# Ledger of designs, part 23: miniprotein binders against a7ua95r516to809

Target 1, 294 residues: a7ua95r516to809
Amino acid sequence: ASLSLLSISDLVPDLQFIFFWMSNAIEILYFIQQKSPAYMQTIELMDDKAGSKESLLSATISANEEAMTILEEVIMYTFQQCVYYITKTLYVVLPGLLDCNPFGTEPSSEQCRRAAGVCVCAVCVMPEAVRRVVSVFQTTSDLLQQYQVHSEIQSQMFAYLFFFTNVSLFNQLIDKGPARGWFQRSRVLQIQASVKILLDWAKGAGHNHLAQKFFAKFCSTVTILASPPQQLSQMSWKALCAEHPSLKPVQLHRILTQYQLMAELGPLPIWQPSSEDEAYIYRTVDLLESFENH
Short names: E, the ipSAE of ESMFold2; O, the ipSAE of OpenDDE; V2, 0.75 times the mean of E and O plus 0.25 times the DockQ between their complexes.

## First folded at step 9 (miniprotein)

Design N6 (at its last look DockQ between E and O 0.84; V2 from the best seeds 0.00; counts 0 for: SAP 84.202 > 70)
Fold by ESMFold2, look of step 9:
Structure N6 (fold): chain B 294 residues (1-294), chain A 116 residues (1-116)
Amino acid sequence: as target 1 above (294 residues)
Amino acid sequence: SDERLEQRIQRLEKALQEAEQALKEGDLREASRALFELIRALMELLEEAWKLGDPELALRAAELWRELLRLILALIKATYARRKGDLDEARQALKELRQAIQEFRERLQELREELS
């Protein structure tokens, strides 16, 4: 079975089930919260015909509080299910961003090939690997809008998806980059261009703030690697830390080491870590990011 | 008003039966439709109880609402456990689902008996 080949489109019916109940739970929670105070006032003003008013009020309050607790559980569980399935598809497509060449991209779909004389579809000019990632984000955005999920929850969803994307791309670049040749300058420039297309999508979708915040570590890495040697060799360790606060000392040190190898530079005294940072460049446990840091 | 309440109970019973049948058949789309009908009917019942200031009806509606939400939560948990292949979690969630359906049915029967 080729489960790693499942696309986000294959999951849409199941995601529709989850978003349907998440949206309904939110609506019900607001309904109870908006109407419950008026109910309490109405019942408090009633004559106690059967001598049971206080018992009935207490039981009704308890039932409503239990209902609100259950609604919060529904919202939390549906959010977790969405994240689980969406990140499964995202995990499969993200590595392609590190391998693709956006500068030489040609239409690869049969539909775009037939229209080669006049390409009127922006999707046809987007690199395949970027298109696959954007498709996951766009489908998620479309479903959230279709089910009118509250904007705060939509923001929380994309905050996590961007966090996951950053961790996945950063870890793969650092861990597999030497073996895959991803630190070569031409490859870094290709990666930078591919990520820019993704960031442009996020800006157009209204998520620019979240993308800027949660992609910071990966973007800093690519920015350093894309810098010309004349420019980067003039920047001290302290200056690089100040320009790229999202990078831990061990991470910055690893990036500079890979840069030195590809630019054929020897160790530079100006890149020596400060005394306070020197112990931290040996913390290999801090090199890769955890998917649980959200 | 008793006749109108009887009609609302009949709508709840029909929607519950349709939800149970859809769940037995594994038809999540139909189950969701039927459960949404239950939500709609209970919202109307609760609003009527609040508008009239009827404390016994309000309590019964709140109890039914709580059990419906337990049912929905159990359904979501069962669906999630089934899809990830966690057989122990799925078995537990299905037990909770059956319990929630039974509790909802019992509360609904109690409401119907109060009308006689």
Scores: ipSAE 0.687, ipTM 0.885, lowest interface PAE 0.8, mean pLDDT 82
Fold by OpenDDE base, look of step 9:
Structure N6 (fold): chain B 294 residues (1-294), chain A 116 residues (1-116)
Amino acid sequence: as target 1 above (294 residues)
Amino acid sequence: SDERLEQRIQRLEKALQEAEQALKEGDLREASRALFELIRALMELLEEAWKLGDPELALRAAELWRELLRLILALIKATYARRKGDLDEARQALKELRQAIQEFRERLQELREELS
């Protein structure tokens, strides 16, 4: 109940705390990894004045190894907590993306209204539902940059967030799409436009490759559904499989079946799965994406 | 010099005291700041130990460093366990935090006694 009301702004103080320690832990770990060997060598070369040099050195090595292990735990734990909180926020805002009409007149952000009245910045012209999603990603990006988190960790973070977003949107579209009318051409075009805005943001933020990779399945689904009946009805099962390799046979079959029903095309022999794929189109367990397979 | 080392120990003691006070008050920001100062002070102590080639000081500094990291980890765990509503994890993490603080203080006192 309480998490459903949390905006990303409400999480900023919590995320700041985590990112602070994550960044510092990474920096310290790097420092120890780079500097400790040279210092150990220095100690090894010193005269054994106390006759306990070997024991002291061994104890120091052990303490440093334990320290590094603890630092790794801090990094892992902080990363997991970041992902947890950010994905919870995404879970709340992502459904709005599928219902969004980006072609409608939506009011500018309240922040820009207060500052300048009518703002025409890229964020203010963005549909509210899309803006909410982008705000989560932007806030995450800003915090990662503010705390100078290592680029590899940033990439891993966005990879997971895009993965999560794709799975969430894909599963919702496949599961609820027919009932909610999201397979209707007009609605699909709205979804396509909304996702394009998100992808354009990701491109501008320097995450174009990751976005293209991890949104491939959802984008393929939307592309198929956005295709005119005249065009799609001329594409064979094999051609569609080749053009949309991110889709499993069962997923493609489900999409085409729902498209056929929505467009009132009747059975299309050209969309009949190959004999090789026939065994797979009934694997309903593979229809929805899993969050655990990342 | 013994005087420089004493100054470093005093800085560690001050930072620890600030962190403990902030933790008692529930001020996580101030606690984090104080712990960061403690980190910086310990890094300087480690570097000094290495430059001096004092293996005993290096060990003591490394032990302090280990306990500080345990303290930080426990603090983070306690903070987020509480926010998630996991009271058992939060209680455990708070116990670990108190233990780490106590151990750090004891190690710091031992270091002071060795230099006196």
Scores: ipSAE 0.650, ipTM 0.864, lowest interface PAE 0.7, mean pLDDT 89
ESMFold2 (binder alone), look of step 9: mean pLDDT 79; pTM 0.745

Design a1
Amino acid sequence: SDERLEQRIQRLEKALQEAEQALKEGDLREASRALFELIRALEELLEEAEKLGDPELALRAAELWRELLRLILALIKATYARRKGDLDEARQALKELRQAIQEFRERLQELREELS
ESMFold2 (binder alone), alone request of step 9: mean pLDDT 83; pTM 0.797

Design a10
Amino acid sequence: SDERLEQRIQRLEKALQEAEQALKEGDLREASRALFELIRELEELLEEAEKLGDPELALRAAELWRELLRLILALIKATYALRKGDLDEARQALKELRQAIQEFRERLQELREELS
ESMFold2 (binder alone), alone request of step 9: mean pLDDT 82; pTM 0.786

Design a11
Amino acid sequence: SDERLEQRIQRLEKRLQEAEQALKEGDLREASRALFELIRALEELLEEAEKLGDPELALRAAELWRELLRLILALIKATYALRKGDLDEARQALKELRQAIQEFRERLQELREELS
ESMFold2 (binder alone), alone request of step 9: mean pLDDT 81; pTM 0.778

Design a12
Amino acid sequence: SDERLEQRIQRLEKALQEAEQALKEGDLREASRALFELIRALEELLEEAEKLGDPELALRAAELWRELLRLILELIKATYALRKGDLDEARQALKELRQAIQEFRERLQELREELS
ESMFold2 (binder alone), alone request of step 9: mean pLDDT 83; pTM 0.796

Design a13
Amino acid sequence: SDERLEQRIQRLEKALQEAEQALKEGDLREASRALFELIRALEELLEEAEKLGDPELALRAAELWRELLRLILALIKATYALRKGDLDEARQALKELRQRIQEFRERLQELREELS
ESMFold2 (binder alone), alone request of step 9: mean pLDDT 82; pTM 0.794

Design a14
Amino acid sequence: SDERLEQRIQRLEKALQEAEQALKEGDLREASRALFELIRALEELLEEAEKLGDPELALRAAELWRELLRLILALIKATYELRKGDLDEARQALKELRQAIQEFRERLQELREELS
ESMFold2 (binder alone), alone request of step 9: mean pLDDT 81; pTM 0.777

Design a15
Amino acid sequence: SDERLEQRIQRLEKALQEAEQALKEGDLREASRALFELIRALEELLEEAEKLGDPELALRAAELWRELLRLILALIKATYALRKGDLDEARQELKELRQAIQEFRERLQELREELS
ESMFold2 (binder alone), alone request of step 9: mean pLDDT 81; pTM 0.778

Design a16
Amino acid sequence: SDERLEQRIQRLEKALQEAEQALKEGDLREASRELFELIRALEELLEEAEKLGDPELALRAAELWRELLRLILALIKATYALRKGDLDEARQALKELRQAIQEFRERLQELREELS
ESMFold2 (binder alone), alone request of step 9: mean pLDDT 79; pTM 0.739

Design a17
Amino acid sequence: SDERLEQRIERLEKALEEAEQALEEGDLREASRALFELIRALEELLEEAEKLGDPELALRAAELWRELLRLILALIKATYALRKGDLDEARQALRELRQAIEEFRERLEELREELS
ESMFold2 (binder alone), alone request of step 9: mean pLDDT 81; pTM 0.760

Design a18
Amino acid sequence: SDERLEQRIQRLEKALQEAEQALKEGDLREASRALFELIRALEELLEEAEKLGDPELALRAAELWRELLRLIMALIKATYALRKGDLDEARQALKELRQAIQEFRERLQELREELS
ESMFold2 (binder alone), alone request of step 9: mean pLDDT 82; pTM 0.782

Design a19
Amino acid sequence: SDERLEQRIQRLEKALQEAEQALKEGDLREASRALFELIRALEELLEEAEKLGDPELSLRAAELWRELLRLILALIKASYALRKGDLDEARQALKELRQAIQEFRERLQELREELS
ESMFold2 (binder alone), alone request of step 9: mean pLDDT 81; pTM 0.768

Design a2
Amino acid sequence: SDERLEQRIQRLEKALQEAEQALKEGDLREASRALFELIRALEELLEEAEKLGDPELALRAAELWRELLRLILALIKATYAERKGDLDEARQALKELRQAIQEFRERLQELREELS
ESMFold2 (binder alone), alone request of step 9: mean pLDDT 82; pTM 0.783

Design a20
Amino acid sequence: SDERLEQRIQRLEKALQEAEQALKEGDLREASRALFELIRALEELLEEAEELGDPELALRAAELWRELLRLILALIRATYALRRGDLDEARQALKELRQAIQEFRERLQELREELS
ESMFold2 (binder alone), alone request of step 9: mean pLDDT 83; pTM 0.800

Design a21
Amino acid sequence: SDERLEQRIERLEKALEEAEQALKEGDLREASRALFELIRELEELLEEAEKLGDPELALRAAELWRELLRLILELIKATYARRKGDLDEARQALRELRQAIEEFRERLEELREELS
ESMFold2 (binder alone), alone request of step 9: mean pLDDT 83; pTM 0.812

Design a23
Amino acid sequence: SDERLEQRIQRLEKALQEAEQAMKEGDMREASRALFELIRALEELLEEAEKLGDPELALRAAELWRELLRLILALIKATYALRKGDLDEARQALKELRQAIQEFRERLQELREELS
ESMFold2 (binder alone), alone request of step 9: mean pLDDT 79; pTM 0.730

Design a3
Amino acid sequence: SDERLEQRIQRLEKALQEAEQALKEGDLREASRALFELIRALEELLEEAEKLGDPELALRAAELWRELLRLILALIKATYAMRKGDMDEARQALKELRQAIQEFRERLQELREELS
ESMFold2 (binder alone), alone request of step 9: mean pLDDT 82; pTM 0.796

Design a4
Amino acid sequence: SDERLEQRIQRLEKALQEAEQALKEGDLREASRALFELIRALEELLEEAEKLGDPELALRAAELWRELLRLILALIKATYALRKGDEDEARQALKELRQAIQEFRERLQELREELS
ESMFold2 (binder alone), alone request of step 9: mean pLDDT 81; pTM 0.777

Design a5
Amino acid sequence: SDERLEQRIQRLEKALQEAEQALKEGDLREASRALFELIRALEELLEEAEKLGDPELALRAAELWRELLRLILALIKATYALRKGDPDEARQALKELRQAIQEFRERLQELREELS
ESMFold2 (binder alone), alone request of step 9: mean pLDDT 80; pTM 0.767

Design a6
Amino acid sequence: SDERLEQRIQRLEKALQEAEQALKEGDLREASRALFELIRALEELLEEAEKLGDPELALRAAELWRELLRLILALIKATYARRKGDEDEARQALKELRQAIQEFRERLQELREELS
ESMFold2 (binder alone), alone request of step 9: mean pLDDT 82; pTM 0.787

Design a7
Amino acid sequence: SDERLEQRIQRLEKALQEAEQALKEGDLREASRALFELIRALEELMEEAEKLGDPELALRAAELWRELLRLILALIKATYALRKGDLDEARQALKELRQAIQEFRERLQELREELS
ESMFold2 (binder alone), alone request of step 9: mean pLDDT 83; pTM 0.798

## First folded at step 10 (miniprotein)

Design P1 (at its last look DockQ between E and O 0.73; V2 from the best seeds 0.75)
Fold by ESMFold2, look of step 10:
Structure P1 (fold): chain B 294 residues (1-294), chain A 116 residues (1-116)
Amino acid sequence: as target 1 above (294 residues)
Amino acid sequence: SDERLEQRIQRLEKRLQEAEQALKEGDLREASRALFELIRELEELLEEAEKLGDPELALRAAELFRELLRLILALIKATYARRKGDLDEARQALKELRQAIQEFRERLQELREELS
């Protein structure tokens, strides 16, 4: 029963229950919030301090304040459960993005250019791995809209989902990339194309700003790795840090080291860290990102 | 009037019974429907108490509303604690659910007795 909870389609009934109460709790909270000012005004309009009426109104205010606290807990708990189950689904499907080929079995720009002369739609088919991730995002978006969840909560949901996606992809690329061949230039271009499909989805769904913000580290990594060797080798460490502020020194250094190995640029470091950054390029505790930094 | 309030109390009791039966049958959709109807009735009761300027009715409505919300929170926690296999949290949430139902029923009986 636990393994079945990893499929987004199997989660829909549970997500419907979560979103039903999340949305209604928000509306009920607003309803109750309108009561305390009204009761305070009533107390202040009293001609004399009638102890019995004051006591009843004060007790009513207290009961309503307790109700608001309970509703805030409903909203928080439902949000946390939603995120928990959706991210468990994402965790299973995200690694496939690093292995997939969005260009089919013939994924070159020359091959796409040849197909463009005949039929461009045949080479733009979404690979299964990308489809699985988009399906999670799209199903989440559809449910949030179906239940009319407040737009601020929808934004917070996707902020966290994009944050989680970025951390998962970045950590796997850094940790497993050498063994899996993910730093090969042709592979990086495939990864870049797959991520573009996700970014296009986010833009179409109205979450472009959130995706730009929370995918920044992974996108910077892929942008560096996709750069032509003759262009990147001419850029200083300082310039790269300025262009990619989302990358910590240890992260940038690791990425450039892998790039240098892949491009066969020689045995000596091409990019010399600044004096300030030299203290940080070997801090392996800072290499991987934490899922708890959101 | 008192007759209109008595009819509302009867509807509240009916919806609570429907929610309890749905929970016994494991029908979360029907339980949620019945609990949502209880919310609607209590929102109307709170508004009626304000219009009448009846502070005793307002307090009783607010107390009922609070207990209903405790019931809903406990239901949600029991549902997902059990799915996670957290037996201690699930057991505690079920205890809170049963207590909230009893407290709601007691507050409702007190309101009915005040009509007399």
Scores: ipSAE 0.792, ipTM 0.939, lowest interface PAE 0.5, mean pLDDT 83
Fold by OpenDDE base, look of step 10:
Structure P1 (fold): chain B 294 residues (1-294), chain A 116 residues (1-116)
Amino acid sequence: as target 1 above (294 residues)
Amino acid sequence: SDERLEQRIQRLEKRLQEAEQALKEGDLREASRALFELIRELEELLEEAEKLGDPELALRAAELFRELLRLILALIKATYARRKGDLDEARQALKELRQAIQEFRERLQELREELS
């Protein structure tokens, strides 16, 4: 099936299978971890009949260790597959977020119209492009909750998904933004509004801290670009670095350079990198974020 | 005690058969359900062994559990390898799945023979 046709809804059956086993594997692992000491104690309390105890103990330890290892592999493998499928879906829908006009009258989704009334839920009033992204996250959340996946695994899942989303959006904005006009103030404000809707969803879903942490780079970029020229031109390089610590010097320099070009500002000495940062602003290899650094 | 354990073995065999049938039919949901029930039966067996203070039974139950987990892992790998189009991985996982099923049956039979 062409990647273009994969909706999150099409993946639900596959994800259900994974989440079922992920959740159960965690529960079983916990069960073994709790029971293993009791088994060992039971064997240890047995009368030592001529080496049979040691062999039985060794065999039991080995069986439990192997079982735990297999369970860990199940958890890891299922996690990896979830991330793979969900990120593929995100990859398809994320570009639409940057082109979205959240202030436009886009017709409400046909799905909500088929329900016996105009749904005024926060999701139904979202722009279609934003709703598609939110739908991926919401479906993931719903499945994780449905299968009662351990909270730590849920947090790790969302951490990775937000990381992936941030890297994808940031890289697209930095690389394609100038050519697509995404650095224009009107477009930046649209992007900012769209991201705010996503962040509000994350907050409502209980992932506020993770969202703030992992979207920091993209949000910083959007915040700088959304700033009025009169305000931003009063901020020094050091002040901007301090306010946006998630941005590398090369990234901040690129953003400011593109902002300057877009706003038709003359050279701003106040934005001149510090002597310490001057060597780093030319490290173009560090300009785009890597997907491997998580 | 022996009669009760035989009844447990029969339930384990039944659940395994249900899983195998579902796998033959390509019904992953039913297979997963049957395997889940099999897990629960084995957990109960482990708990019973603990309550009885029978470490040999506990070992046998742990060995069955290990083979069941191998079966589950192989099933998951086979499913997703196939979806990714990795035919070699899918074939290997299916081989592992069949081996795990066979080993599980052999372990059940050994357990039955130890009771006789």
Scores: ipSAE 0.721, ipTM 0.903, lowest interface PAE 0.6, mean pLDDT 90
ESMFold2 (binder alone), look of step 10: mean pLDDT 83; pTM 0.794

Design P2 (at its last look DockQ between E and O 0.91; V2 from the best seeds 0.00; counts 0 for: SAP 71.431 > 70)
Fold by OpenDDE base, look of step 10:
Structure P2 (fold): chain B 294 residues (1-294), chain A 116 residues (1-116)
Amino acid sequence: as target 1 above (294 residues)
Amino acid sequence: SDERLEQRIQRLEKRLQEAEQALKEGDLREASRALFELIRELEELLEEAEKLGDPELILRAAELFRELLRLILALIKATYARRKGDEDEARQALKELRQAIQEFRERLQELREELS
């Protein structure tokens, strides 16, 4: 089956297997870490019969250290596989978020209609494109909770997924936005509304801080583009840099340049980069975000 | 004490056999369940060894635990290498899996022989 057709639901059995072992590996690691000192003490308290104690101690230490190393590898490997599969699913559904009109009457998902009649849950009233993205995150959350994965691992998972989502959406918006008309105010407002639904979900799921942190760049971009010309034209370069510290000078300059073109605004001296930033606005290598900087 | 330990060894062997059978059938869920039960049995063995103050039994249990963890890691790697279409990694992981099973059995047998 082409990767393009994989829904998050199709990945659930695979993810269940991973999350099962991830959770158990963490528990086992904790068990060994707590018990290992007690085992060593037990061996140390034994009568030293002709050097057998040192050999037993050394062998036991080695076995436990190797066990912990293997468990760490299990945790890391399972984490990487989870991220790999979930991000592939996100990659497929995220473009739809930018094209979504959340103000349109899209029919609610057939699945909710069949089971409970008119479901008025927050997910059922979501636009289909937003619902698909939220479904990936919700399924991930549900699985992490189901398998009682340690909270720190859950936080790291969502941090990475939000990072990935932000980079993907930001890069698509900056690269393809002008050509696709996503910089038009009406389209920007649609994007803003769609992202708000996602952020509201993240808030409801207990990930508000992570979402605010990792979506900052995309949200800043959308906020600037959604701003009325009258308001934005009164903001200096320095003020915009201060309000949107997540944006690099080259990124802010690109956004403002495209905004000027879209709004048919002449050159605004107030948006002129500072002498300090002038060298950085031409660093096109820094324009798009990298997936490696996580 | 020896009879109780023999019964533990028999339970460990049974759980390993269940896991192997599930793996042959391609039932990863049942394999995982059996391996999980095997972990619990080994945890209990370690706790018993600690309570008895038997350092040799602690070592043997720790070694069994290590081999079981190698088995689990190999199983996970084999599963996902196959899904990614990495045949070389899948073959290597399956080899490691078979080796870990064999080593675990050998360690169980050594433990049994030490009790006799």
Scores: ipSAE 0.776, ipTM 0.926, lowest interface PAE 0.6, mean pLDDT 90
Fold by ESMFold2, look of step 10:
Structure P2 (fold): chain B 294 residues (1-294), chain A 116 residues (1-116)
Amino acid sequence: as target 1 above (294 residues)
Amino acid sequence: SDERLEQRIQRLEKRLQEAEQALKEGDLREASRALFELIRELEELLEEAEKLGDPELILRAAELFRELLRLILALIKATYARRKGDEDEARQALKELRQAIQEFRERLQELREELS
């Protein structure tokens, strides 16, 4: 199916099947690990009258090891399928965060407006674009909790989803920002507000540390772009690198170039890269982030 | 006891048949329920075999458990290979699923024959 058919609500039955077996495979793996010593002890203590002890022990070890390998593959495969389907949905909805205006929010659904009477604005608290992204994360979180997936696996799932989100938003902003006007200050402030809603969701869902870790590059970018010219023009290249270590020299240079254009600033000597960094500011291969990088 | 083990084998056979029927009908929820009940029965069989101090039964139960897990893995792969449109992966996974079902049935029949 095309990407336009991959809504999160359409995926719920498939995700339920995945999470059912992911959760159970983890529990079954613990069962085998807990019980294997007792099974081996029983065989080792048997009377070896027929000389079969070595054969039984070897075969039982092999069966248990194969079972654990199969379960590890179930866990890995189900995790990969979750990531595959969920990130396809995220890829479609994430660009909307860069286009929406959270300051001018009106109800986005006639059903919401009619369900509560004449004025329903208080019922619809998020811009539609933000709601679509939050819905993907919230549905994922609800299913993981419903199926009691181990907390470490839940953390790994959201680490991947936040990593994907950061790469998607950063790449779109850097690549398409000039043509879409996303570097204009009023637009940057709108983007900052929209992302704050998403970060607040992550904090409320118990994933604040993961969001802080994996959104650092995009958040640094928006923080620089949102800074007042009087403040930013006083910060040297070295100071900016120190305050924003997640940004590569080519990325910081591109961000400052776009800032200069939108703030109508000429070249600033204070933003001249160090001689070491100057070798890297034109490396276009390093400008965009890879979805495979971790 | 042999009576308790015979009743457990009958339940295993019944749940396998239910899983096969559910898969034929495309009912993944019912198939998963039946397969999960098979897991529970095999976990109990392993624990009973260990308490009895029966090394041959421990091995038989471990082998059945492994084959059930192969069945579950093949089912998951077949389901999602088909949804992704990977015809070759889906065909291979369905072949492995049929083989795992047959292997599990044969191992279970062997265990039943040993009791009679």
Scores: ipSAE 0.794, ipTM 0.931, lowest interface PAE 0.4, mean pLDDT 84
ESMFold2 (binder alone), look of step 10: mean pLDDT 83; pTM 0.800

